# Designs tried in a protein design chat: VH-VL binders against o14526r1to248. Part 1

Scores and structures below are computed, not measured.

Target 1, 248 residues: o14526r1to248
Amino acid sequence: MSYFGEHFWGEKNHGFEVLYHSVKQGPISTKELADFIRERATIEETYSKAMAKLSKLASNGTPMGTFAPLWEVFRVSSDKLALCHLELTRKLQDLIKDVLRYGEEQLKTHKKCKEEVVSTLDAVQVLSGVSQLLPKSRENYLNRCMDQERLRRESTSQKEMDKAETKTKKAAESLRRSVEKYNSARADFEQKMLDSALRFQAMEETHLRHMKALLGSYAHSVEDTHVQIGQVHEEFKQNIENVSVEML
Positions, changes and structure headers below are counted from each chain's first letter, unless a header gives other numbers; Kabat numbers aren't used for antibody chains.
F, E and O stand for the ipSAE by ESMFold2-Fast, ESMFold2 and OpenDDE, each averaged over both directions (binder to target, target to binder). V2 = 0.75 x the mean of E and O + 0.25 x the DockQ between their complexes.
Where letters were taken out, [cut] stands.

## First folded at step 1 (VH-VL)

Design c1 (framework fv_cixutumumab)
Fold by ESMFold2-Fast, scan of step 1:
Structure c1 (fold): chain C 248 residues (1-248), chain A 118 residues (1-118), chain B 108 residues (1-108)
Amino acid sequence: as target 1 above (248 residues)
Amino acid sequence: EVQLVQSGAEVKKPGSSVKVSCKASGGTFSSYAISWVRQAPGQGLEWMGGIIPIFGTANYAQKFQGRVTITADKSTSTAYMELSSLRSEDTAVYYCARDYEGYAFDIWGKGTTVTVSS
Amino acid sequence: SSELTQDPAVSVALGQTVRITCQGDSLRSYYATWYQQKPGQAPILVIYGKNNRPSGIPDRFSGSSSGNTASLTITGAQAEDEADYYCNSRDSSGNHVVFGGGTKLTVL
């Protein structure tokens, strides 16, 4: 048995409430992830804009003579760094769209889940109602049996004995029907509770897989940007080395 | 000595798509961004978007978002621009250009004429 | 919407100085880049990063920037300078490129 099924059955109806509450937290975590990535994207966008502005400022007062080639190398590198961070901003904005798209699909799945939970709660109500009928039907049947035995002992008329027998048979039929209704309602309730527990487990597992994939995309985008930055800095170092110190 | 060599002229019907290529010869293709700029007959220059080939990621002007796709193949040192759902107003010369630094385009292809007519 | 505005046409006498202007709010944050385009040809980069000239561009071309305005100055205009001149810069987001409408320079 799955972890969700074991926990649910161990605590009876309380387990159902706890598991359903956990499932309902899924969309909230999806929104929180989108908010986190949005703030992270703002950091990258701010850096990109600042670097582009710094690159423009570096052009002012560029000294004539021996240092001029190094200023050009510095400006080129600064613009390329700005582009690296701008690209990360775009990747993160695309990831936000992916998170929000998943969130919309998740809400549709949760709406269907809520409808199925209502069906399960209806089965609880039916079982509750039928469970009240069973003791009453049983008591009525026993009372009719006792009445029939009392009349038998009192050597009453055949007419009254026939009437008592008829009442007893009707009470027995009522009890039989109540037992059948109870057994049917209990089976329906148990099946729907099991179905709900399995759905909750599947939803939580699917959500965790989606969250892991989205975080993986986030990590990959950041790593890719670090590789890009490393390449820009390597190019920067090479361009510096290519500037001759020989004064002719 | 880097040159950008573009594919030949195209005549397309409205609603079709066109894919223009831009092959870099010599130099460091992967180290520079490549942009696409178009010019309608008698009109000015219009930036469509660009790509940084080393990263494979593209950036598009708002007007072309959803219609243009810019890609690059580092193994062949070739950038591509695909424009879909063509209209008569897409008739233009399409240029690829190398971004030397901060959107200063220092090397330009000769241009590819795309004519959209029925 | 960091649109760049250029006058459609300007004229200059041979050997005289002309200034071509580009205006837009994004120029407060980013320098303009200038291109020369002759009929049937691709544009040629003339000035980038305020006042940098690529190899092969004559010394008579210079750039300047102040506030929301960038200018391309040609000191001692020659007949071969007759062309369309375009400025470009980044939009306010810094993410996209915008071009000015172009200025047709006639050398008289």
Scores: ipSAE 0.000, ipTM 0.374, lowest interface PAE 22.4, mean pLDDT 81

Design c10 (framework fv_cixutumumab)
Fold by ESMFold2-Fast, scan of step 1:
Structure c10 (fold): chain C 248 residues (1-248), chain A 122 residues (1-122), chain B 108 residues (1-108)
Amino acid sequence: as target 1 above (248 residues)
Amino acid sequence: EVQLVQSGAEVKKPGSSVKVSCKASGGTFSSYAISWVRQAPGQGLEWMGGIIPWFGTANYAQKFQGRVTITADKSTSTAYMELSSLRSEDTAVYYCARESYGDYEPYYMDVWGKGTTVTVSS
Amino acid sequence: SSELTQDPAVSVALGQTVRITCQGDSLRSYYATWYQQKPGQAPILVIYGKNNRPSGIPDRFSGSSSGNTASLTITGAQAEDEADYYCNSRDSSGNHVVFGGGTKLTVL
């Protein structure tokens, strides 16, 4: 009966553990985002280098003939396309720095969170301990009361009655102190559990907001590059049309 | 095929600014990145920053951020490096170099200018 | 040059092999690029990437890389190889260029 509240504590403790586990996954997702962008930057860098190499092949075209101007058009276009992808590589490298800076900020917040979690877990342990001690104190008090009543019925000496009364009063005071400790521990537990839940919610919301902003920066950088690529291709088409056809 | 021609020597007073030019000839200026590297007398090479002329984007070494500005004029195929708040420690030969693509970063400097001597003295 | 370290000087006898070393954590991720500089002259590129030589650089020059260390090897050193040799790579930020302090090679 003294352990009736264990189910209530278990449900709250389980909820706390689930929320805290979710919060701890935040820095992992930040690292995963940095890893993803790093690999994406490598793809762009590889493309840029391959296009620059291809451009050098175009520059080796025949110098004698009417096709020479078209080799130049291929070379210039290929060089510019390589530079578009090189610029995206640079932008993605800068974004990785932003992700890592956020990660550093996140670790500081998580360090403080961990310290508060330890305090909350201490409150859980204190409440658990006091809850287990409370029944023993209560039973001791009830046993002293029953013993005192039994001695009264047996017409025991005044000396034995005084002794029993003293024991009962000591047990009553012990029970009173245990109840005060329980009430204090329960109030502390409930407040810290509420504080932790609100903190975890705020951290999750802040993390999602930061991740969305970083992904938005990624999207913007890619979009800018697509615009530049489009400009390169328009120049390419115009330069082809500008090559004159002459009868010699 | 690409040659980098730098502006002539400069003598400047402390607290002033210097602007060094680097003109590319014999190739497509906009198709390469241009880096600026300095060397104080008897000292090693020190990277200051670079620019991709096609985009006009510059990147600076942390030591020079706030004091150096690198720009490019595509119409004249010329890159510029301006260093402000000059100190005697800025006395050096300033090189421009073309950055070409390699198999890996940092992208190698395959063509160098002959250097511009900048002397800072009172 | 605090991110990339080179020994200040090294000597080699004519016709012998010498190895110039560059060390730094960035070399775990990037290959070093090597430059030769003679007194009063601008640097010239001698090795880039894993072991690539520009046109005009003799085949006695080679590059190697292991862990945080990159090396420039000159097999059968000639008198004209006497110069300062610089390595460069990326800094810890990943997008800035850094140079080693340089190694003065003396050919005896």
Scores: ipSAE 0.000, ipTM 0.404, lowest interface PAE 20.3, mean pLDDT 81

Design c11 (framework fv_cixutumumab)
Fold by ESMFold2-Fast, scan of step 1:
Structure c11 (fold): chain C 248 residues (1-248), chain A 123 residues (1-123), chain B 108 residues (1-108)
Amino acid sequence: as target 1 above (248 residues)
Amino acid sequence: EVQLVQSGAEVKKPGSSVKVSCKASGGTFSEYAISWVRQAPGQGLEWMGGIIPIFGTANYAQKFQGRVTITADKSTSTAYMELSSLRSEDTAVYYCARGEDYYGSGSWYMDVWGKGTTVTVSS
Amino acid sequence: SSELTQDPAVSVALGQTVRITCQGDSLRSYYATWYQQKPGQAPILVIYGENNRPSGIPDRFSGSSSGNTASLTITGAQAEDEADYYCNSRDTSGNHYVFGGGTKLTVL
């Protein structure tokens, strides 16, 4: 095992990756919503065509029988129901276009997000690399200090002492740079992680609000159709009552 | 300077749950780990788990996994620890502590501690 | 067993040096952190990252680590150093934090 605790990086990255994977599910759910609405629209279109066919059958009913007024009532009602469902079909098709338009916008946002994720992961890797270099720089500096102290105690030549002092100064400068690189890398990492986490959260919240709004549009369209169907049904009942029973 | 203010003492019955709060004041919250550590009467310190608010994911000690839930509310700078299915053995002082990673080494240290919340589980 | 092992008690004479040890395989990979706890009080951080002292901790406190052993050394122990001392580090899996059992220091 590493002195740096490799598993801790996994814990930090795990949380980040979980949130990122959740965000990536957004476009999939958008496509699934479009697919659902498309199937629902097909059901309405099928109903509309079938009702229009029934309306035509009612129109071809026997024109001279006592039932002729009732065939007219069925024709008018069936035609209006066909129209209600055809209108819903068109509304749902328009909603599909809205969903797909949102999906396109979402893909553009995700492309930008992916670029920022790469930047954040690069910062993680830089921090990991620098954190591994820091103990090596520290050990080198300590070894140079020990060597210089040993030479000092052994009463070696001034030239050897000067060389040891130079090596120690170089090691100290290297350690100082490693600490500076670590501090810089950590600051960059922390800022990018915060920015990424906030953006991912905002993206999830925005996606949920968009999906909720799209489902609201779906519900509204269906509800409007139910209201219109109710009106057609009331008219149907009134038309039946208006048919005269007088045969004299 | 930074202080962690914990909620007051609780007395609970076996089988119930307790939720302890820890509010950070005077400093930054999101980028630091908040750990929960308990100490039973006359016993040593025991790490229960922690959360780093910026990542949103909690990590739990094996002994407490399934019974403990640690959460954080960044808007109020408050961390919470909820322990369920309480037993008499859960009687302890519960501490929250702010932690930092020493140079990204995975060697976290807790530089600021709350004063502790006493939880007593008895009938 | 315990991931980090400490002796339950140790004594030191006023002004003398004492070493409190913490042993565990995880210490080969992770630095130990040391906390001091006095009766009725929350723990306080005394040493982190091998041998770093927080602001306010006297220079008589120092840390060292070799192999699977970490040590807290108090040079010139004072009466106010009488307390329980806990080491803290990662477990062997690196997944969780674990505390040593604690060492009660008595200053004679």
Scores: ipSAE 0.000, ipTM 0.380, lowest interface PAE 20.4, mean pLDDT 81

Design c12 (framework fv_cixutumumab)
Fold by ESMFold2-Fast, scan of step 1:
Structure c12 (fold): chain C 248 residues (1-248), chain A 123 residues (1-123), chain B 108 residues (1-108)
Amino acid sequence: as target 1 above (248 residues)
Amino acid sequence: EVQLVQSGAEVKKPGSSVKVSCKASGGTFSSYAISWVRQAPGQGLEWMGGIIPIYGTANYAQKFQGRVTITADKSTSTAYMELSSLRSEDTAVYYCARDSGYDLYYYEGMDVWGKGTTVTVSS
Amino acid sequence: SSELTQDPAVSVALGQTVRITCQGDSLRSYFATWYQQKPGQAPILVIYGKNNRPSGIPDRFSGSSSGNTASLTITGAQAEDEADYYCNSRDSSGEHVVFGGGTKLTVL
């Protein structure tokens, strides 16, 4: 049995084009994800550079005073925060490379998809052509039958009657051949439409799965950085407590 | 995987009408035509008509023209066949079947069938 | 009346080849489809178009068509092939579907 998609026929193939358009948006969303992560990485890098500069200010605090040990605590904490954000920048830059690598794989898959789409559209054109031949073949056969009936009523010569019979038989055979071509073209069309629909579904599901995995990596990198920032803050609090009154 | 689930057996009096349902489970309901075929006890298969839900177009066998109405409800994925002016000769098992053809000029085949609904017309 | 004609019964010996025929003028314009029906069961499609088999139908089933005659051939008949076989096609107008009267196949 042939499968036929709900929106692939009768509506000038609009449904097929809508689904194919959705598939073609995949690489665009991949590029947009890379752009987003790139801007996010720039924010982290900017923060890191600003914190490193702030750490230098703490290093130039009053070095000979009783407050000097607390300036050291600020310097160490600021340096570690700068490093946490720099490490996130590096992780996001690595993730951008993963996104772009996926984009390259996606491009190869889409090239194969385009070749199959062309094949499917060719099948649509073939079916359209043979579909138009079938009604014309039927009309020709009917007209030949009507001609035979007219000649029978007009008491025509046997020679003319034999010629009319031969033409009717040829028209019947032509009609049968047109039906065979239609059946073949329709089977090919329906199979390719089914294959295309299944391919589009698989591509969309695969793309969503990959995008979810990449977002998971993004979330993990951010979470890991938040954990490290928390650890730096706990060390900061502990280092303050460890400064003795004799040193203040 | 597609299944067609039909309504239960009916016992009707002569002159009444019967409406049989056919619910498609799984697959795309609107993408296929649904045909109705009956079989009287010990007799052969007889096509009554069909509907193409996406177009809302129904087509009926000459014998049943004027007595049969085939409809489809896309929201519930259910096709219906209503036969009026029932006679004892309408006692039969009524099948719905999925038809892959969208072309009124050519029929391709009924690949999925319901289990049948027995309709008995007796006084 | 009787748009498609089938013989009411045919017999075949186990392992032999049988041909079930369907005859009608509409078969010059449209291919026959073939259905198998066993007692108490709904029909199942065995051949559609000229000679296409649905998934799950054994390759011993084949279809052919010539002029006003369509044929279902079972090569190497098995006991489980014993059933009623119906041909199905369009009427001469092309607008209505018609069934043949059915052929009861007995496997001896």
Scores: ipSAE 0.000, ipTM 0.371, lowest interface PAE 22.4, mean pLDDT 80

Design c13 (framework fv_cixutumumab)
Fold by ESMFold2-Fast, scan of step 1:
Structure c13 (fold): chain C 248 residues (1-248), chain A 118 residues (1-118), chain B 108 residues (1-108)
Amino acid sequence: as target 1 above (248 residues)
Amino acid sequence: EVQLVQSGAEVKKPGSSVKVSCKASGGTFSSYVISWVRQAPGQGLEWMGGIIPIFGTPNYAQKFQGRVTITADKSTSTAYMELSSLRSEDTAVYYCATEYYDRPFDYWGKGTTVTVSS
Amino acid sequence: SSELTQDPAVSVALGQTVRITCQGDSLRSYYATWYQQKPGQAPILVIYGKNERPSGIPDRFSGSSSGNTASLTITGAQAEDEADYYCNSRDSSDYHVVFGGGTKLTVL
């Protein structure tokens, strides 16, 4: 994708650092999701416990009064509501396990990624070094060529000319080695940068897919619970209507 | 009144599976969680998992994850516990029991003896 | 595997008081629940919550807790109290339920 390509070729290798920083945020977001769901589960568990306690109040209602059948209706409804929220608590706790399991696999992937990043950063440093050497080698060679040409024009001794030619040949060999080293370093850099870009892109896409699936599970669990709560309340209303008033 | 009635004793070969049933009263099924607890000869109690019967939502102990399946049939008010890949170490009495926030394991079935032998 | 620890055995003389203890980190957050089991029978709930008894459980049974430790106390032990006693606790993490290893009570 264009986003990854553009940032990898940024000045001073900033694109690589930006993409790697983004990838490193993945495990942090996974942990934050687990923490969020844990707090949400605690809310549901607290509600369930409170409803169970409320059900006991309904169970202890006045048994001798005309309201006694309605206390039973309250008790049953309260118990069922407690169970709805207990179910959500359990589903959310299971989801936390899924998030943490994904987090563990993510850390293993990130450990391998870190090893690859060190290799890529080494290639960057090597290329940087040879990139600085190349202009110096070229300047030295050109200076030696100019010096040899000047001595030729001045008709100096043959011994001095031979010495200048030897220095020029040594500078030419040094330049050739610098060019070869630069070409090798550049090829290694380009390959490792491409490999890193593709790896980072795959990791980000995989992370987004996992996070979407986990959020989908969360949404489904909450939605399922809301449907069940609606059914419990519909039953509650029907049970109220079924209580006989002929006793009075 | 809460009542849990379990299926009869079973003798199974290693590698096979066993499915134990627990029939509950209507009130128990709608108001409680049904849990499964086992006890090997001369050993203590070991929780295997539970289910909210009216919703079919199970929860398993890590030791049994992948080998145990707990289900519920609302139409018959019956919960089931199926244990696969049986080993001699699975020889035990298997109990179903009710679970609720303030009174976990308030009511127990009488137990189902499962013997795993060749 | 149980995260709650109990001594394997304890003895008490008829009519005397005995305390059975249960220790585990979950007891800081949850009350221990206590069960009595006689040979060949299913367990019976004897104490739940802070110190609650189900209908039919004698008042000689009581529960207490402090920090990570819970205790079942039987005041004036009777011969019929001879049994195995198990504690259990609930861990909100993973909604896991754990039992203690059990304590065999012998009434002399």
Scores: ipSAE 0.000, ipTM 0.469, lowest interface PAE 12.3, mean pLDDT 83

Design c2 (framework fv_cixutumumab)
Fold by ESMFold2-Fast, scan of step 1:
Structure c2 (fold): chain C 248 residues (1-248), chain A 118 residues (1-118), chain B 108 residues (1-108)
Amino acid sequence: as target 1 above (248 residues)
Amino acid sequence: EVQLVQSGAEVKKPGSSVKVSCKASGGTFSDYAISWVRQAPGQGLEWMGGIIPIFGTANYAQKFQGRVTITADKSTSTAYMELSSLRSEDTAVYYCAREWYGESFDYWGKGTTVTVSS
Amino acid sequence: SSELTQDPAVSVALGQTVRITCQGDSLRSYYATWYQQKPGQAPILVIYGENNRPSGIPDRFSGSSSGNTASLTITGAQAEDEADYYCNSRDSSGYHLVFGGGTKLTVL
């Protein structure tokens, strides 16, 4: 037989609250990811615009004659580099939409979670109430048994004996019902606690998998941009080498 | 020389979808982005979106997001533009164009006429 | 986002210089690209990256840019230059390409 009382609210309920609090932080982390990617996209957009402006400025200052082919190669490469970063900006903005869409899905799942938590907390209250009722019911039954024994030893009237027996039977029935209520409430509480714990664990694992997938998309987009930049750089080197130094 | 060959004219009913193809020949398909631009009768040019085949990444004009899908098949050097939930105002000539330096379109298809009529 | 604005029509006398203008805030950051379109034909690229000409485009075509304005200049206009001219650039968000409304050039 386990007692729940003060120990339950201290130790066991604290664990439940800690798990629930962790779950509730999920949507906050989703929003924080969207904010981070938005700032990162702004950095890429700023770089792209600055590079495009720099390429335009270089065009204004280009001297005629001997260096013209090299300036052309440089300008083309610079513009392509700006385009690489602008395409990353667009990819990141699409990813933000994916993050926000997941966030909306997450909120729906959290609404159901809140309903489960309310149900579990209700079971805790019921168990607590029944747990307090059981000792009082048991004490009453024991007192009635003792009273009946005392009256028997005192050679009391049959009417008094019958009255005491009736009271003892009623106390026994009350105790039996209290035990049944306690066992039912305890089973319901234990099942809901287990269900809630498994659900919280599943939600945290699902959230981590979603966050990993979103970060994977982020990493893939950045990697694609690195590959594209590498191609631009290789083309740039080749085009420089292809410029003739012959004057005639 | 690079050529962009588009699929033939289409007549569609309102609410249906249309899928237009653009086959690139004579050049390296994956080296450049392919964009789709439409023009309604007597109206100006309107950019719909584009795709970078090497990455499989598509980008859409805000007006067409949710209704247009642009895809590319590198094995056949063909880009596709699918427009859903067609309306009479989608009646237009649809062009594919190769996009390179400065988001310029250096080669254009001949256009595909799409007529939306009941 | 900012729209690119062009005058609907412009006229020029044969052999004279004409300037077609495109205005939009995004032109402060991005180059304008220019296309020529004749009736029943696909557009053709005439100027890209502010002032570069593709192979086959006559040297009478040139581009320039200042502030929020890009211009296509045709020096010594010829009869075959009669067409619609469109500017193209990125919108102010940098995410989308946008075309100007087009300018119909008539060579008198």
Scores: ipSAE 0.000, ipTM 0.380, lowest interface PAE 21.2, mean pLDDT 80

Design c3 (framework fv_cixutumumab)
Fold by ESMFold2-Fast, scan of step 1:
Structure c3 (fold): chain C 248 residues (1-248), chain A 119 residues (1-119), chain B 108 residues (1-108)
Amino acid sequence: as target 1 above (248 residues)
Amino acid sequence: EVQLVQSGAEVKKPGSSVKVSCKASGGTFSSYTISWVRQAPGQGLEWMGGIIPILGIANYAQKFQGRVTITADKSTSTAYMELSSLRSEDTAVYYCARDLGYSEGFDYWGKGTTVTVSS
Amino acid sequence: SSELTQDPAVSVALGQTVRITCQGDSLRDYYATWYQQKPGQAPILVIYGKNNRPSGIPDRFSGSSSGNTASLTITGAQAEDEADYYCNSRDSSDNYVVFGGGTKLTVL
């Protein structure tokens, strides 16, 4: 067990509500991640389109005959950079689909969680109700016992004593039922609270693992694209070097 | 630590009665239900009834209504189960157990009292 | 509705996991309690309140419930777990106690 379970146990009902609120933030963070990646993909797409336009401008470049081979090198490099950024856009769009797919799975898990939470809250209500009735039932029984003892001391008629005994037995039976209901409700409450704490813990841990994996995919896509961009730049430098200058 | 000590084995004739005792040790005798559960040879467990000693109130399973009586003596911390009009099918081991109620169950059991009904 | 149904026998290999099941309408209202009984001995409580263990009961014993079904699971069964297992519940209609027929566990 971890801090999550310990915090829940120590705080009881208040802790339960705080922990459940934390769990409900999960789907919100998933949506926010998708939104962030979507904006990031738009930046890459914008760059790609701008580079493509710049490449077209290079194709209309200077009419200087001896410089024409360098404009070709410039154009080819610009096209390759545009392609690298377009590929990153595609990778990020695929990642958004993965994030949204996880979001759908997460909502199904949360629906199940909500059903368990309702069950746990029902157990809290039952325990609360039984706890309210137990002192009243106990007081009634004690009052009947005191009345019966008082009548015994007063040497009352057998008829009066029989009535008091019947009332005491009825009150005792009511108290017995109240105690049994309380014990049952308490056990059910404690078990469901523990089950809920363990479920919340598992959901938070699972969510963190999924989010880390999605961020890892994001990092890998960006890194892979940067390697390719570096390669394009090295080819650009080499292609410049390969343009020969013939002596007079 | 709660212990339940039961009376010794009984051999009875059909139509007679048997009274089994269960002496509790520990400070909680008066506040918890003492239940009686029997087990015929090679058969399962069958609840007969129980009593809360502090209240003096007993409840019985429908099958035993009218021929089982469960009582308690707070001064000796002892519960009793008396079964009348004995038949051969009443041959069983009779257990007393501390009953916490509902989902809490029977947390301490006596060792059992063998009752044999034979002519 | 007042009956609790258990399979009469089940087997498990040493060190493996076994699940003993109890079914009845009362389990919709109350959690089952589970008892272990060895030959010539009184039953002992092993699980109560769905999945609580009394002091001294090994952590390999666990309980679960769903609808009208309760289960006792023994993870990593040991030779000493060979016994009869009984489920117990309260009858919701008249608040009386009802036991399952018992399951004889054999550890191979």
Scores: ipSAE 0.000, ipTM 0.358, lowest interface PAE 23.6, mean pLDDT 80

